# Designs tried in a protein design chat: VH-VL binders against Protein STK_02290. Part 10

Target 1, 225 residues: Protein STK_02290, of Sulfurisphaera tokodaii (q976g0)
Amino acid sequence: QEQLVAVNELNENLGKVLIKIARDSIANKLGILKINLEDYLSSLNDPILNKKGLAFVTLETYYGNSTSLRGCIGYVEAVAPLKEIVSKAAIAAAFSDPRFPPLSKGEFDNIIIEVTVLTKPQEIDVENRWELPKKIKVGEDGLIVEYGILYSGLLLPQVPMEYCWDEETFLAETCIKAGLEPDCWLNNKVKIKKFQGIIFREEKPKSEKILIIKPSEVKCKKEEI

## First folded at step 2 (VH-VL)

Design g11 (framework fv_greziprubart)
Fold by ESMFold2-Fast, scan of step 2:
Structure g11 (fold): chain C 225 residues (1-225), chain A 121 residues (1-121), chain B 112 residues (1-112)
Amino acid sequence: as target 1 above (225 residues)
Amino acid sequence: EMQLVESGGGLVQPGGSLRLSCAASGFTFGDYAMQWVRQAPGKGPEWVGLIRSEAYGGTTQYAASVKGRFTISRDDSKNSVYLQMNSLKTEDTAVYYCTRGYDWGYYFDYWGQGVLVTVSS
Amino acid sequence: DIVMTQSPLSLPVTPGEPASISCRSSQSLLYSNGYNYIDWYLQKPGQSPQLLIYLGSNRASGVPDRFSGSGSGTDFTLKISRVEAEDVGVYFCMQALQTPYTFGQGTKLEIK
């Protein structure tokens, strides 16, 4: 009953479907595609896509040989089927990320869509907070920092790989993302959670070819020269 | 370049059957809905029906004039869409076009050259 | 079914002059997303129809800027600012708001 989508259940074909759900949901909101979203999602009968799931959708503006972040929103509560979560995350990433203006129709053909499917976040339990860096692994774990109701920050598993961070730096940067001091992870009132994921990404805007990326495969910018 | 090529037309007697094919090239066929549109001699176009992509369940819709007699199918491995026409009537005489569209409509951006179907004695 | 009605049915025009074609729908084509689900097609003699304008006012790829679409709700217009000889053919509007998709009866544009 009520089992969550496991990242190892997802193959290339399902990844393509998740990307298509994200792209079609955004196109619908922009008026490029006319659909009843509820009917659209109910037409997708794959058993795995109908299991509860957690996902982020990331949008990047494509420049040929480089990209820049354009939106990123997701859900870490298993309240709906994966297909529905991806649809909602895509719309939110395009139109409700407070760091960016809403996506315009003219941008639609120039963005890359990336879907990250997550495992359920688990709070890290330690007797001594200085043990936290030993309980996380760059290249495997994403992090969530929570303090009270208003302060929260999340960094996906690929982020510390991209920025060449070690585990302690990853904790500090997630604290900063939450609006807290870099040493927030030493405060016993702050909750630290970890999760894993798998990434499905368009090779180019609207590409039929998708990339399946494990966070450990993401190249460190400093090592790439 | 992108192409849509219809085939399978011809002369058939009332009550007969005919199967039209449309072969696509130059785009990712499986990502698009496909439509059939017909045009009787000297008349305007009439929408016949559609078939959606696999991501939308490959569902079909038909105009009332052909519902129950015509069936649309697709084979994405062959980049082809088909129109099976049964119980043909003289009023089905037309040039039949396949066209590329979107799963929930909007517009038909590419049309084939058309194939003539004549239903008479 | 939504009924599409075009006027005029025949439109003789001198090259270089403007032309205007009207299309009326039996119900509003304005959807909650703010778009009018009306498209315009041109059929030249002996050829398949080709897309000119989609979703009310957007020009299809390769369509000259002398073509424009306007209107909202139930009344729509296709305008050609300066008619050229290559514009001869039958123009059709189509509603894409709901199935069955329906076309107008056509407007034949002829050079005088």
Scores: ipSAE 0.000, ipTM 0.418, lowest interface PAE 19.6, mean pLDDT 87

Design g12 (framework fv_greziprubart)
Fold by ESMFold2-Fast, scan of step 2:
Structure g12 (fold): chain C 225 residues (1-225), chain A 123 residues (1-123), chain B 112 residues (1-112)
Amino acid sequence: as target 1 above (225 residues)
Amino acid sequence: EMQLVESGGGLVQPGGSLRLSCAASGFTFSDYYMQWVRQAPGKGPEWVGLIRNKANSYTTQYAASVKGRFTISRDDSKNSVYLQMNSLKTEDTAVYYCARDSLEYWGYAMDYWGQGVLVTVSS
Amino acid sequence: DIVMTQSPLSLPVTPGEPASISCRSSQSLLHSNGYNYIDWYLQKPGQSPQLLIYLGSNRASGVPDRFSGSGSGTDFTLKISRVEAEDVGVYFCMQGLQTPLTFGQGTKLEIK
């Protein structure tokens, strides 16, 4: 359907289904689960899951008391139903993130799956670029930096919380992510977009307990001196 | 070779309308911002406005003197940019240039210009 | 609007000699990113303007190294180290710091 999924339509039960879609898609690709993925997705009749949506899937290797990034891929254009986007993002995060080798069967039980559903990105319009940090809120907004067709970068709203960044540092790091200089956000030709999101995360690998996390609730890993 | 070919100029009475076209060839037109600049007889250039590329949602900006009267649009499938001029005034009389905005990071440098087309607004 | 003022308005030069053109802005063109948002264009007789220098001191593709741009804040200079016959025309500075983009009134360079 043509309607876009709104963050406030998503609850714990739907988050559990999104995580299950991600987990099952990866398991099927690994041969752990043997399904026809197209038939599986077609069997999901929830109206919200059949609306177009935007999502990232993040995979982290679990060590008990710590985690490390293992893959992260997503979609910021509403080109397919949310159920299909989550499935595609999960497979891409596991097998097509160029920073990492493809996920192995042996890793499947040791990863945490996280699904972030995004609002539609909106361009930040300012008269002076110097005002951009004031139009962005760490703990609420993720950022996209675009320059032409060759340079783009995205950082999810939880990222500046994890690294204890302020708004100016967040802009600079998103520029770097796009392959540009850290002051790229001062260039009038560079497009800056913001978006919000909601995070669904396994408490531990394959847990039935799915956490709902607001970006503002993500704790800074650096202690102030 | 690169070309920008303008057309659609001429003589028009005050209050009239004209549409200028600028056809591009020899480069990947869809990657570039395009600008319109005019030059009144015996004067320096005056910026009219710009249109960004698809990656920047075809957003436009205009000089205050033309805002609300002029509209910039483009058709990437035809490699063309357009300037629709409405409610023309005698002070709009000028040679109108379309220009390609360079892909440089830090400014609005216009690295290639068309030959210009004369618009005369007179009774 | 930022006002751009050029001097001199007319510049007769002997071939092979240096030439300098000044441009002043009504407010600083130096941005916090360290760049001066000023460009220089040449309009040869009967031709469209062509880009010479962008962002203060960067030469555009194909522009000979005898052209250089300098200055910061509100005062800028375009220098030609050795004027050649092909350099005849009207030179314009332009600010790109804020919309509307604004040009100077022009400096006409002529061979003596």
Scores: ipSAE 0.000, ipTM 0.401, lowest interface PAE 22.6, mean pLDDT 86

Design z04 (framework fv_fezakinumab)
Fold by ESMFold2-Fast, scan of step 2:
Structure z04 (fold): chain C 225 residues (1-225), chain A 123 residues (1-123), chain B 111 residues (1-111)
Amino acid sequence: as target 1 above (225 residues)
Amino acid sequence: QVQLVQSGAEVKKPGASVKVSCKASGYTFTGYYMHWVRQAPGQGLEWVGWINPDSGGTFYAQKFRGRVTMTRDTSISTAYMELSRLRSDDTAVYYCARGLEWLLYDYYGMDVWGRGTLVTVSS
Amino acid sequence: QAVLTQPPSVSGAPGQRVTISCTGSSSNIGAGYDVHWYQQLPGTAPKLLIYGNNNRPSGVPDRFSGSKSGTSASLAITGLQAEDEADYYCQSYDSSLSGSVFGGGTQLTVL
């Protein structure tokens, strides 16, 4: 019923706010910042931040000239305002990603925070499953694969750019992420959904400079510069 | 134009209470914390507390707890600070000040200040 | 007593550079909280001069800059002018007090 945040509504100023929400939420949980988080979020009066949204927060450990993944959690159902979703995703990425130990105070100044805001996923309807690679676009679309109630996988739109995948490989890898065989997308009982996104990223830990990155701008690691 | 307009100067006897008002205009009143800061003659700035005009939630500096009450009326975009059981050392200019824009920075900083209300407490 | 420590006075000649220090502790500046600076001309309300360690509001000349390191912050004023003669206050957040804290203030005299 409520309108969802559209990616074209998000500018650099709002991106800075989303990063700030993520950073302050983590700092508060670590005891570095002492705020009442509910009052903090309630004081944010921007109408766009108060629309329901979907977002992932990614944390990377910064080493100067390189980074490594440190946490990544998000939400793909529009259950709360964008400001609350980013706060919850940030805390979950820092402390509840099962691939990593909880973030420590000593790491806080050495992580880069990235917020990806997503459009609502939409099922791709095709007459012939072999048309699916033509209905998705690497550099624009993220993918969700669903099969029954037990199998589901999601890959953000920047992922196929980072790994230099074409559309068919992107479908296969999302099938694998869901726990299915790589040709799962040919099975007409498997649901394929696509969504778009926009990325806001700190240039370096705690930077006032926030980068706006479109997935199409993410460099393929195999490309020559 | 963003502005904060405070009530006029007051003279009170020890033991009395004073209520200072701060009327906000030119911005969304509920979007920003309102701080109260005082300054005794020839002295530095002393933080009294803040109110979140959206929730009505307040926090007071330890020195003032039990004597200060902050309230707001969203229908007229006005914040109030009431200080009770006044002492002669409560003589000061009392400022209201808007917290920094929440969307960009820490709301504990203050970007727009009222002109101040002189409260004189004398026997 | 002020929670943040500033020198009570500093002085300089026109055209010179002065710095005003603001020393905190592990519960405020040392905990990573931002430092803001205010200028107070005689008989007036304080005016925001620097926010978020080193950002200038519109209308503040680039002669004013801020920095933060460890438990301390500094306000630098280059090309001193007579109009800069004022009291300067630093301000941060203190986690043990859950509120705003001010420095004691520094009176700047332009010879």
Scores: ipSAE 0.000, ipTM 0.426, lowest interface PAE 16.6, mean pLDDT 85

Design z08 (framework fv_fezakinumab)
Fold by ESMFold2-Fast, scan of step 2:
Structure z08 (fold): chain C 225 residues (1-225), chain A 119 residues (1-119), chain B 111 residues (1-111)
Amino acid sequence: as target 1 above (225 residues)
Amino acid sequence: QVQLVQSGAEVKKPGASVKVSCKASGYTFTGYYMHWVRQAPGQGLEWVGWINPYSGGTFYAQKFRGRVTMTRDTSISTAYMELSRLRSDDTAVYYCARELYGDYPLDYWGRGTLVTVSS
Amino acid sequence: QAVLTQPPSVSGAPGQRVTISCTGSSSNIGAGYDVHWYQQLPGTAPKLLIYGNTNRPSGVPDRFSGSKSGTSASLAITGLQAEDEADYYCQSYDSSLSGWVFGGGTQLTVL
């Protein structure tokens, strides 16, 4: 029923715009930029940016060869246009992530901004529930499990990559996240949805070069150790 | 400012039930899972379960299934944990703590609610 | 009662290094699940100290560091100070229990 952003609509140019929205929203709150945020967002007339979307904004402190997490907040309901969601997520990541103090003016030029846009979830329909693991790909898909009105869980596409899960384990863990038994995905009354994500990331703080990162490029933590 | 404000200490008799509240502020309540963790006097941390405030979905540690119920009221950004058929060994400080979905750590904790069960 | 094994106590003098181990199994740390560490000062709620094996929240000094290898994780504290005297807990997810698990806790005494 709702218009939601699809991954194939997001190109490098739109990624640059999303990063700019995040950067400008933070700068405005820090007093570095003096704009009316509502007028700013209203001036963005791209049809894709005006579709509802789900997005996370991640901020990392940059040290040259390494980075450290500085903030990360996302919105999981498609309640507003993508441009507004990215703006709100950026402000929240900078000033309202409880793991960190509010971002200071002195840090603004030393952070990397990353915007992850999630695609519209699509229900996976199979004749035989046993085929569900074959319709899901670790490194591409995030999962949503829904049972009735009360039970729901979501795991982002990078989660099974980070934990070195296969597709069956990913289904089981998403069932658990929804408050259901690990084999919930075999119950035909349980809805399984998949979505994709695309990550836009500054190469360096304030860089005009925006990297496009796929969840498949996220390294398994077993290899990290 | 993110805060988790818990209800005050409770004293209960064995067989009674207790309902502890955790009022969240300073963030989007439905965007984060809420966990409950308890700590008996002089003992370690024990995970009780979680609730997804968006859906109302819950998951409980096996030890507590059949005795614990987690609920939330999104209109007042409050999570609840009710523990029934109390035993003396349920005496503990009960903490609420939030987790961003996607398996993040428990980044913000309430100050705890002491529940004392004695005859 | 803890699924993850920690030494019950460790001690050190000011300025020294201490290491706290957290030993799991193939269903938790060995399965690749992240390890988080919490510091609990007397009479207070636990506070996040290390998350995602190696990351520090803002305000946590760099003398606290985390590492993970195989089925185990470790918290290292260098330049030990009196205010570090606290209980330390590791935490991970366990797939066989389908839930979060904590270590039994380690009491750090600064002599």
Scores: ipSAE 0.000, ipTM 0.415, lowest interface PAE 19.1, mean pLDDT 85

Design z11 (framework fv_fezakinumab)
Fold by ESMFold2-Fast, scan of step 2:
Structure z11 (fold): chain C 225 residues (1-225), chain A 123 residues (1-123), chain B 111 residues (1-111)
Amino acid sequence: as target 1 above (225 residues)
Amino acid sequence: QVQLVQSGAEVKKPGASVKVSCKASGYTFTGYYMHWVRQAPGQGLEWVGWINPNSGDTFYAQKFRGRVTMTRDTSISTAYMELSRLRSDDTAVYYCARSEFDWLLYPDAFDIWGRGTLVTVSS
Amino acid sequence: QAVLTQPPSVSGAPGQRVTISCTGSSSNIGAGYDVHWYQQLPGTAPKLLIYGNNNRPSGVPDRFSGSKSGTSASLAITGLQAEDEADYYCQSYDSSLSGSVFGGGTQLTVL
């Protein structure tokens, strides 16, 4: 029931370190750096980086005026510190995303790295399931829906902001993401969990400027006819 | 029925290596972490590390880095822990134990344990 | 040596209540990490008794309960029985050590 990594513990300086961990892990695997990754990670003794955390690493190919998805892997594994999870997610996003071929040395200077850090998901307990929308805050919470072993879906906190969903719509869409009916959140056998998140993103490949994206700052796109 | 069956007791000389096995049955071997925990005579429990049987990824407690290697064979649902450069103070019962992958279940709780393998290091 | 502090022994009579404490620090229990408890009968492997602070696995009697507050956790055993005589270990995760940590263990004697 207690979360481990708080979103407010993560600042721009830590975000830069997380991006550096991702960059260096990929570079080491490509042979661009020659480091012992285990020793490298062991040298990072910041208490926040050593707390358990969930993280996704997204890689995008940069074309100057546009980007395209190049890899995206995250871990919901909790038996590892944030620094290791980011390292592993970066390597997996670059070399083990089955949608893409492994990243080549020639691509390394042309990708943008994004690290999304999530807090530990916590199950929402309600006496009446119709209270679930009142326990969720769009702009703060992401959602996980679980039903047995076969059905699971996760939507990041920025998603309902981008689509201008209210809390009830957010619950329904997460049910759909899990492969369930949109009213799945009313079924007491379905687990609903919430978490918070923060995004760190390179402004351009290898940029020293790291963007911090808070879900509450994301605005919905205007409708076009 | 979920079970973890470990290899039999070992007696080793200082400087040797030992390899302990843990055979899983009754569940999907690649769906759970496998941890190793040891207990020296008259001492408490000490965590050694884990392996993800699906990926082969490992993570070791700092005290054992450079001396421990964890592997698995998915075709026979068996995990292995090899400890090298043995010292007398490595004498302990070595347990394998299972945990969930998912934040949402209890990924650092060890719900199923093997019966342990006694490793004695003496000259 | 042990990262989490437990009393080395506790005792009680049949039918009584005992409580076993587990004291951590800001890098483990105080950081919000869950506490799990194990029972180890003489000559046997540990058995998961409590997980996630106060959840019982199937087959564990409701006489066993857990709690957590601040940097500490506690295991309560009510209606003591002779078969409860065992070693009890708490466990959490430590961010400074980047791994699972155990208490030193508490021997429960049923008098």
Scores: ipSAE 0.000, ipTM 0.452, lowest interface PAE 15.6, mean pLDDT 85

Design z17 (framework fv_fezakinumab)
Fold by ESMFold2-Fast, scan of step 2:
Structure z17 (fold): chain C 225 residues (1-225), chain A 121 residues (1-121), chain B 111 residues (1-111)
Amino acid sequence: as target 1 above (225 residues)
Amino acid sequence: QVQLVQSGAEVKKPGASVKVSCKASGYTFTGYYMHWVRQAPGQGLEWVGWINPYSGDTFYAQKFRGRVTMTRDTSISTAYMELSRLRSDDTAVYYCAREYSSSWYDLFDYWGRGTLVTVSS
Amino acid sequence: QAVLTQPPSVSGAPGQRVTISCTGSSSNIGAGYDVHWYQQLPGTAPKLLIYGNTNRPSGVPDRFSGSKSGTSASLAITGLQAEDEADYYCQSYDSSLSGYVFGGGTQLTVL
């Protein structure tokens, strides 16, 4: 899609800008940074950042040798330019993830910010539902499960890598995330969609050095133990 | 039973401000984004912006940036849209509409009945 | 002026089929953004009719259907009934405007 951000258009310099947008948006909401956010975003004239995009922002509390999830919110409908989506997702991850209390000023210097930019999800078309595990690839695809207007769930491409899942387990866990039974992917009324992504992550809180992570490069946690 | 109840009609002069309210009931107010959409008499629908009632975060259409402010009061499940520096072409019915909260869809599943704002000199 | 183009009116007899077109551009429908449809009865607020190009909410009869191709979308109504007299609006997102966009609306008359 020419007017949607493609993963291959994003380089290290753009990744740094996306992380900076996330960090500055959170700092502004905490009162640490005093900016007019609309003027700030309007000043970003890179053509790629002004294309519509899909993104998640993940926040992790940093302990030196380990991290723990602190917030994660994103958007998979292309409703605004990538720069605005990242800003919105960062604020939502910090203050509106219902699993966690709102982020405090004291935490700001101790979180790692990660931005995942996604491709437009595409419905997987199969004649036999048992073929679905063969149409997805752990280490490449994220999944979305939808049933009617009340049930939906999404798992990012790095999630099945982190948890050492195979493709069938990945489908089942995405069903569970949607609030459905683990075999929901066998129901022909359930929509299964896949997407890809690229991850930009601070090496440590406020680091000038960032990591560019392909989902296939994420280590299985069982192998690290 | 989702209901969105809006404030009554307003008549304003050019240059004034108007604040329209939308009181939600029948669902968890903080669980769904609220949008504002307007319709000039005999014309089509025009999107103004949205607010996240949980966080207070907002996003506005380019045309309204600098003139519109969206807020909410979670204690009374009410969203507000304030439009300043009113012009005659701001005359419209202003609707609040709840976003169906799916990762895929930003669509408006329930609408208020609308508030007519007339701007006339 | 509306960003998405719809015919201002369509008409049909009871039991017939009508289609309402919604024409966009490369910055909205042509960019792959989904199309949603709303029905507005006289003197009432719009009501969601079709979402995500082809999906029906609970309570919407299957005689209403949506489709999308290239820079355009269509709403088809089969088995027309008098109660279908209304204005119909398409809606999508536009990347050049960074916002939601609507069609100008189509008034359906059931003869």
Scores: ipSAE 0.000, ipTM 0.395, lowest interface PAE 18.3, mean pLDDT 85

